# VH-VL binders against Large ribosomal subunit protein uL10m (mRpL10): the designs that were tried, part 89

Target 1, 224 residues: Large ribosomal subunit protein uL10m (mRpL10), of Drosophila melanogaster (Fruit fly) (q9vpl3)
Amino acid sequence: RGKINIQRPKAPHYERARVVAVTQPKYPELPKAKSCFKTRAERTQQQQENPYNEIIAREVRNWLDHSRLVAFFHLSSITADDIFRVRVQLHKQNLHLKSYGSKIIEQAVKNTRYEAIVPLFHSNHCIVFSPDPEKTAALLRIVRRVPQMVLLGGIVEETMLSRNQLVAYAQMPGLHAVQAQLVQTLSQAPGHLIQQLQAHQNSFVQVLDVHAKNQMNEETPKST

## First folded at step 7 (VH-VL)

Design b15 (from z31 with light chain S32Y; framework fv_imvotamab_arm2)
Fold by ESMFold2-Fast, scan of step 7:
Structure b15 (fold): chain C 224 residues (1-224), chain A 118 residues (1-118), chain B 112 residues (1-112)
Amino acid sequence: as target 1 above (224 residues)
Amino acid sequence: EVQLVQSGAEVKKPGESLKISCKGSGYSFTKYWIGWVRQMPGKGLEWMGIIYPSDSYTRYSPSFQGQVTISADKSITTAYLQWSSLKASDTAMYYCARHWGDLSFDYWGQGTLVTVSS
Amino acid sequence: DIVMTQTPLSSPVTLGQPASISCRSSQSLVHYDGDTYLSWLQQRPGQPPRLLIYEISNRFSGVPDRFSGSGAGTDFTLKISRVEAEDVGVYYCMQATEYPWTFGGGTKVEIK
């Protein structure tokens, strides 16, 4: 999690600057014509845009273009040491675990065949990329021991697969032709696949809510 | 084989315009970024900027922003580096190099020597 | 901008002996996506640069196994286990974690 260290907002500077700016007596003069072209929505949109996000989004798109295997996961609370160990194990198998903010994912897949995946990233998530689809079995073997990572689905050979379809793919013989045939027979329309992936994500969120509620009702809460 | 072939050496006077090229072959041109790197005589490497040929998105080093223009023509698998007005300080070897998501320059062009003198 | 500092500036080495090059960054090279984009390049006299190592420790295709990379955060090392005559040249570290991308100042490896 380098996000906190490298992208964390400068809260003290922000709060100080805000107070100083608000209390300044000077008011800017805006031309009538210019003010007619600046809506509140347009100003909000421009302020939310980040040049850093634009280039990182293209890096994500590039990973999607080069990866014959992409797996999407919901990511629950996990320590930095634990995720580092998982990343090392995955890297030995040419599997690249990456985390991106939802806005970056939205920009990366906008106007592409992968635009339908955006709803998967409204909560904590991570993605695993690999140029080698034969590593799907190795991926699932490794993440089976990481309960914080919940498989949502993926893309194999440019075909979107649900969780169950990806598991089925991983269990097929190592013959390339047989695996390619399986991908074709399991292929579904992106809309239907996304509905299945969202349903799994929503069910998981519901389970988490129930678990959290039960933990909150405990008489002697455990240290957190 | 993957190959990046750059245009030949150029000798120019200060104030002249110049456009040098980098032609990619042996790979899918739009799936890789092209970067430009300057090496002044006897000095180290300086990153100038990159382009994503698929949509012509560019990013420049602050020291080169406004000094050069990077462009690409995906129909002929060629990236370009252009100056509107050359300076003597632009005398250098210019390399193009390819990268993708691992953000490393894996294949390099042979270099284009640009000499600017009066 | 991230400043990349290489040591030593010059490394005279006896053939068959090991060589070690250090690269230090002014801030952490952990990228937004969680990976570390530190690469090592070799430039032989009169030739373009050549990729040796990417993402700290991964050897590029065709690179001999005598080359190895290691490190984390801000401190990185390139090692040549047994220097050969063809290893003469200038070695550069490069970071691609933050824009602008930056190179180390270079280390010249030469035979004693």
Scores: ipSAE 0.498, ipTM 0.758, lowest interface PAE 2.4, mean pLDDT 80

Design b17 (from z31 with light chain E98K; framework fv_imvotamab_arm2)
Fold by ESMFold2-Fast, scan of step 7:
Structure b17 (fold): chain C 224 residues (1-224), chain A 118 residues (1-118), chain B 112 residues (1-112)
Amino acid sequence: as target 1 above (224 residues)
Amino acid sequence: EVQLVQSGAEVKKPGESLKISCKGSGYSFTKYWIGWVRQMPGKGLEWMGIIYPSDSYTRYSPSFQGQVTISADKSITTAYLQWSSLKASDTAMYYCARHWGDLSFDYWGQGTLVTVSS
Amino acid sequence: DIVMTQTPLSSPVTLGQPASISCRSSQSLVHSDGDTYLSWLQQRPGQPPRLLIYEISNRFSGVPDRFSGSGAGTDFTLKISRVEAEDVGVYYCMQATKYPWTFGGGTKVEIK
């Protein structure tokens, strides 16, 4: 104490103060803090939330990459006991019911082929994943008894399907359902494209028939 | 058949650098996480970190953050664990393991024994 | 961090008798997605760990049916209904619900 604080500038006399005030560089009025400047607390919260969202988003992306069947549902209020029972029934069919925040879904599908699904997640939602697309029929049978789950659409074998298309898929043999949806989608396309898909189906059927006959002949004894 | 094959045993002196490898085969490498687990002699398992090879995103255990670097090269289906400067306390068996979905680590490498002594 | 407490530390068991291992977590293992990421691993002497059970009670491919898992929330159990000589090793519970992932301290199963 008694020491001069050199960091504190001495006030200039009034004439110099007026000149400094007039000539000081001006800058435009700053935007609201939330627009350009976050509070220290808001910035800290954003940093803390980002690592959690980043890893969970990659977990979601991993589920999408492994699932040949993905179904999207709107989820109304349901008790913990009821959703647990649904989850157990689905799990027995290799169907995995998951619930994620919309921001996590956005981050998971950003810059991927699945980005188009983002608008589906503006309300309460859940997703069912499965590596087995033949389980679509089992999925719809189970959720038919759960009015709180409303089917919005899905992805089967990397093909986006509407609610009606997914319901139609569930009624068909899994082996041919995507082919049928492609034919339906291409119904207004040139006839040659539809014929090409039909030719591929016929070739596949022929291969299966030959294989079945070979297996039958190998198993059938020539003597009784 | 799914396999994770790790590089051979290493004997190093304190202060030396080291990079060990874990090569995946028999599956789509970029669709699975690869994690690293340490086992000190006679002790249990410690999770070190995990990498998502599709975009090389990494997450480390706080105990290993800054101690090691995890990386992956998807062109040769190989994940790596690297030390810039080894310590005697790094002496351990190191395992790589594969992860997806509700499975924790489903397939494991055979392990790489790292011995650091002066 | 979630602390996984495993008991007992060692379990000497007579061939053909059952063995039971408990795992307790310091926090609920229910993930925000609704699932419980609790797994059991087996490590035989000189070998890498092997997955036995995932998501509490689901047996991994190739795992004998004498192994079973049960539990909920924070308390979990691995049971071996009839211990065989090949079951000798250290068993670990593991949680993948929250980062960092953590393991139990291990239970050594050995034949007396």
Scores: ipSAE 0.455, ipTM 0.750, lowest interface PAE 2.9, mean pLDDT 79

Design b19 (from z31 with light chain T97Y; framework fv_imvotamab_arm2)
Fold by ESMFold2-Fast, scan of step 7:
Structure b19 (fold): chain C 224 residues (1-224), chain A 118 residues (1-118), chain B 112 residues (1-112)
Amino acid sequence: as target 1 above (224 residues)
Amino acid sequence: EVQLVQSGAEVKKPGESLKISCKGSGYSFTKYWIGWVRQMPGKGLEWMGIIYPSDSYTRYSPSFQGQVTISADKSITTAYLQWSSLKASDTAMYYCARHWGDLSFDYWGQGTLVTVSS
Amino acid sequence: DIVMTQTPLSSPVTLGQPASISCRSSQSLVHSDGDTYLSWLQQRPGQPPRLLIYEISNRFSGVPDRFSGSGAGTDFTLKISRVEAEDVGVYYCMQAYEYPWTFGGGTKVEIK
C-alpha cells in the first residue's frame, strides 16, 4: 500500500489536488475543451446551426428550473486562483457558480418569465445557483469578501428580487413559511428590476464612453 | 417518488419495426433530460442518446445516429425509443434514465428486453 | 471518444473486507467550470443500474456511507470499506465530459 493511496481519501489532500488541477493554466487543458466542444456539439448534432449554444442553453434553463435560489453578479477582473477558491467555498454550501455568454442566456430564457434578466448579461457576469434558498445568507457572507463580484439581484422561489430585496431575504429567519411570505411581500415593493437593470447598463455604457473620450484626448504611450 | 417505468419485453424478427416506451412519474417530466442506454447480453453499458422533453431536442451517439429514433410525448410524460427495421444485433436490454445539470443519471427504468431472432 | 478502463474485471472479496475498483479515462475529465463529470453506477444481478456516486465523491441519496469515491484528472477509485452480501454486482464508472458519454467495461464484485 502506497502512502499516496492512503492520503487520497483525505478531504484536505483531495481538495488540494483539485485546486492544483483547476487553477493550472487552461491552455494545456484547452485542446481537450476544444476537442470536447467539437465532439459534443457539432458532430453529434449533425452540424446544426449553433449546436453548442443549443445544448448549453437547455442546461441553463435546466439550472433555472431546478434552482430555488439564483443570484446574478457583475464580475470584475479576477484571477483563476481567486475565483477557484470562491467556487470551492460556494460548492461546500451547495452553491454553484456558473458563467455563460449573453446569447446563450438569451436563448435559455427567451419566452419565459426569466427573460427580464437578459440585460444583466451585456457585461461581464456570473450566476450562482442553488436548490436551497436558505443558503442565501451563506452566499452573501462568502461574496462580501470578494469585491470583484457585485450583486445585481436574483430569483428566489421563482420570484425576481432586486439587490436590496435579496439582502433583506438573507437576513430573515430560516423557517420556510416565513421565508415564502417574505418573498411574496418583497415582490410587492415598488422597485422595478427591469428599471434597475437598465440603469446599471446605461451607467456602464456612460463610464465606458467617458473613458474612451478621455483616451482620445491623450497621446498614446510608446514602447521603451 | 420518482419512477421511470418501461414497456414490457419484446420478441421480434429482423426487419420488423418496434417502439418501446419509458413513462416518468413523481417529478416534472419536462424539466429533466431522458437518456437511453443499451446493454447487450453479457456486455457493459452503451450510451445511445438523450432527449429534452420540453421541446423534443435530441442528441445521439454517433454509433446510433440513423439507427434509432428517440422521441417524447410530454402530455403523457413518456419517452420513446424506436427502430424502423430491427437487426439481430439489436438484441439487448434497453434502459431509460433521467438527468439534469450535473449530467449524472440519477434514476433508471427497470429495462426493456428486446430479442430479435429469425 | 473517451475510453474508460476499469480494473479489475472481477473482484472476488471476502464478506466484511474492503474492495477497491479503479477507473482510468483516456482524457482528463476536469471541465473549465470546475466540475469533474465522473460518476459510479452499481448493477445488482437482474436489476437496472443505480447511481452510487456523482462528481467523483458525492454519494447519491440512500447510498450507504461504506461507499466512497476519490480521484482527479484521469484516475478515479471507488471503495467499499466493508463489503456486504447486497453489494454483489457489477460496478461501472461513467464520463459525461464529452459526447458520446462512455462507460467503463465494468467490475464484477463477488463473494469468495
Scores: ipSAE 0.070, ipTM 0.578, lowest interface PAE 6.2, mean pLDDT 78

Design b2 (from z31 with heavy chain S54D; framework fv_imvotamab_arm2)
Fold by ESMFold2-Fast, scan of step 7:
Structure b2 (fold): chain C 224 residues (1-224), chain A 118 residues (1-118), chain B 112 residues (1-112)
Amino acid sequence: as target 1 above (224 residues)
Amino acid sequence: EVQLVQSGAEVKKPGESLKISCKGSGYSFTKYWIGWVRQMPGKGLEWMGIIYPDDSYTRYSPSFQGQVTISADKSITTAYLQWSSLKASDTAMYYCARHWGDLSFDYWGQGTLVTVSS
Amino acid sequence: DIVMTQTPLSSPVTLGQPASISCRSSQSLVHSDGDTYLSWLQQRPGQPPRLLIYEISNRFSGVPDRFSGSGAGTDFTLKISRVEAEDVGVYYCMQATEYPWTFGGGTKVEIK
């Protein structure tokens, strides 16, 4: 039907070849940790100069550029079997679960319209991509059954949405016109929305701190 | 046009190794799962396993776990099904098929006939 | 494992008449996400399988509207409103709700 036709990906062979090339990095063997320590600045600089990070960063940019739905999650500890089950469930709905290091995300979005999302990735995180924004409801239904994944916010039709705005979008009928109108109505200046997303993330951290069980020798929470 | 093209028919003896292929074209190979399905002569379909080429994550049916290896080489958009040691009971038609979200197995290869006899 | 049982084993049908194929699962196919991952495949003699219907009732691209799917939970039906000569073949139901993914035993549709 028409829905199947609009869900079918359309990518030129050249762009597809580029994506394939980007996803084939050679990973050098990491040296075993020594008793001597490098300074924090030296480690940061070595990591930033790694050419393989730029290859992976291009993959992230391709996902962002070709996805009409991007959802950001905080990810708690989860087993390989559990994450595989979630990935399969999401893939059945044309939703693609990816996890990238914070430095790679920063590299990927540097000098792009998405640079503002960097603060969302200071803790353990994962991202779900889809070319189909109608799948937002399916995404939230699946994630509701995965307590390790906590929604932080997202991007729909290139518009940044807070958690509450994304939930509201998911409750709308699957009609493109109605959903597009909601996105327009909920849209805000990027700076203001980013501040709301950061505030939401900070509130989540505060809630976790309040409900966390104390361990022996627990340190006082650090302020940011 | 989405197309999955499989390698040609194979005739082998028990104990021999074999690797058959499934080449995808007309779509983004790394964004779709590839599954393998066995059909013994005159019988129905059996799911063997599935691979996500982007990460090389695999999941096998319990009946095929340890019997076969599924792999993929995204540089040439090709998935593989491999046996270290064939048995006569492996005689069957083997299909590869693409799996995408809510569509289940939407496109299928033409099949590779594997015959194992002494 | 979820066992998929198809009836009948064979369905000889007069050209132009309707055909109905039943598929029953040993367990509910409603996934924890609320969706039902039940599909129907057609295999013509000497050809690979072809997707007809996904998620119970949705027709795949290029599939004629004389094919329809229905059902819920454990009982599912594929109907062909007017069987044509090109419809001869074996039809399979498939579930992808639980691992391992499983197929029905198949129903052979033949023209009388």
Scores: ipSAE 0.000, ipTM 0.423, lowest interface PAE 16.4, mean pLDDT 75

Design b20 (from z31 with light chain A96Y; framework fv_imvotamab_arm2)
Fold by ESMFold2-Fast, scan of step 7:
Structure b20 (fold): chain C 224 residues (1-224), chain A 118 residues (1-118), chain B 112 residues (1-112)
Amino acid sequence: as target 1 above (224 residues)
Amino acid sequence: EVQLVQSGAEVKKPGESLKISCKGSGYSFTKYWIGWVRQMPGKGLEWMGIIYPSDSYTRYSPSFQGQVTISADKSITTAYLQWSSLKASDTAMYYCARHWGDLSFDYWGQGTLVTVSS
Amino acid sequence: DIVMTQTPLSSPVTLGQPASISCRSSQSLVHSDGDTYLSWLQQRPGQPPRLLIYEISNRFSGVPDRFSGSGAGTDFTLKISRVEAEDVGVYYCMQYTEYPWTFGGGTKVEIK
């Protein structure tokens, strides 16, 4: 096949004529109302597809039920190899990276106290689950080297935390009592996830102040 | 320690009903799926179905849909597998096992042998 | 349904020698959540199955280091580095990516 000839090749002309010759009149389209009508069988098929979303939604609920740490991330374009390496690295710390469609997340948290997280999943996203909330520091250390993953917020000990609150939780010294007090204090904030995530940081500052005072008492006694 | 304890062996005639049990202990029963697996004599494993005890949601393998009923009573941490009318082809070892997250079936019951003969 | 094919059907092995079992799925086992749900189970004679490996390569609690899993997509392998007498039994791969969950046909590991 050369493209030197200015005159169109005979083959394309014959191909076109053949296509036209085999084209048959099509029956008129059914009115939209009739075209949208579903038979009992078609409705049954639609119903049968629903169970897949229901089972996956319960898988998400299962992860939520077992995780004392849940972190929500926006996920920018990332290669399969890169995300695989991140997943392996996280798994070594008992951190489980999962991706679910927004509709599945919505179905999983609908009619639960976690329903307010749905807006976090309108764009590309992923979630990290762990039964161990002390791994929050390890999580953020690993993700710091993955610019495609941007922390949005999370849940620690069933308490909704904003990005700043979760970062602060991760940066606290390894005192279980102080970390538990932070989570408990935050859980007393009334309202939805958005209000909880944007709760005044006065309680956090107070907890950190108590921690700092406890740290001073443990490391260096205050001499008068 | 996590344990799944199943009811004892059953010998039945075709047409009889049967309900076998799987009692969980040593863990939060409602936070784990319970599945049922059949093993016919000298054969491999077949997944029958699964239940989420928290809300009693069930999902069945197509091969077992309509053949058995899976249920759970979270107040006594027990899951059940039930037949309305047994057939000789139901003769098998039946296992219950729990599942969560990335783990497959992590802990298994000891099995219940069901023999159906005339 | 996803069909799981195991090879070999039986694996006679001398004590202390390695054993390898292959599992092939009829379609990719990558779940919509991004993970790959393939596990390996061991069933010793007269006993219930026992989880060995989950999500391709992760050893379950209490499983000896001699067991290892590998693979991706549709091809997976379970290896026993040095077979011991208590390793005799039937080994099954299982996919839990897509419902219905399905098992391989099993591989019988036995001593020569």
Scores: ipSAE 0.497, ipTM 0.763, lowest interface PAE 2.6, mean pLDDT 80

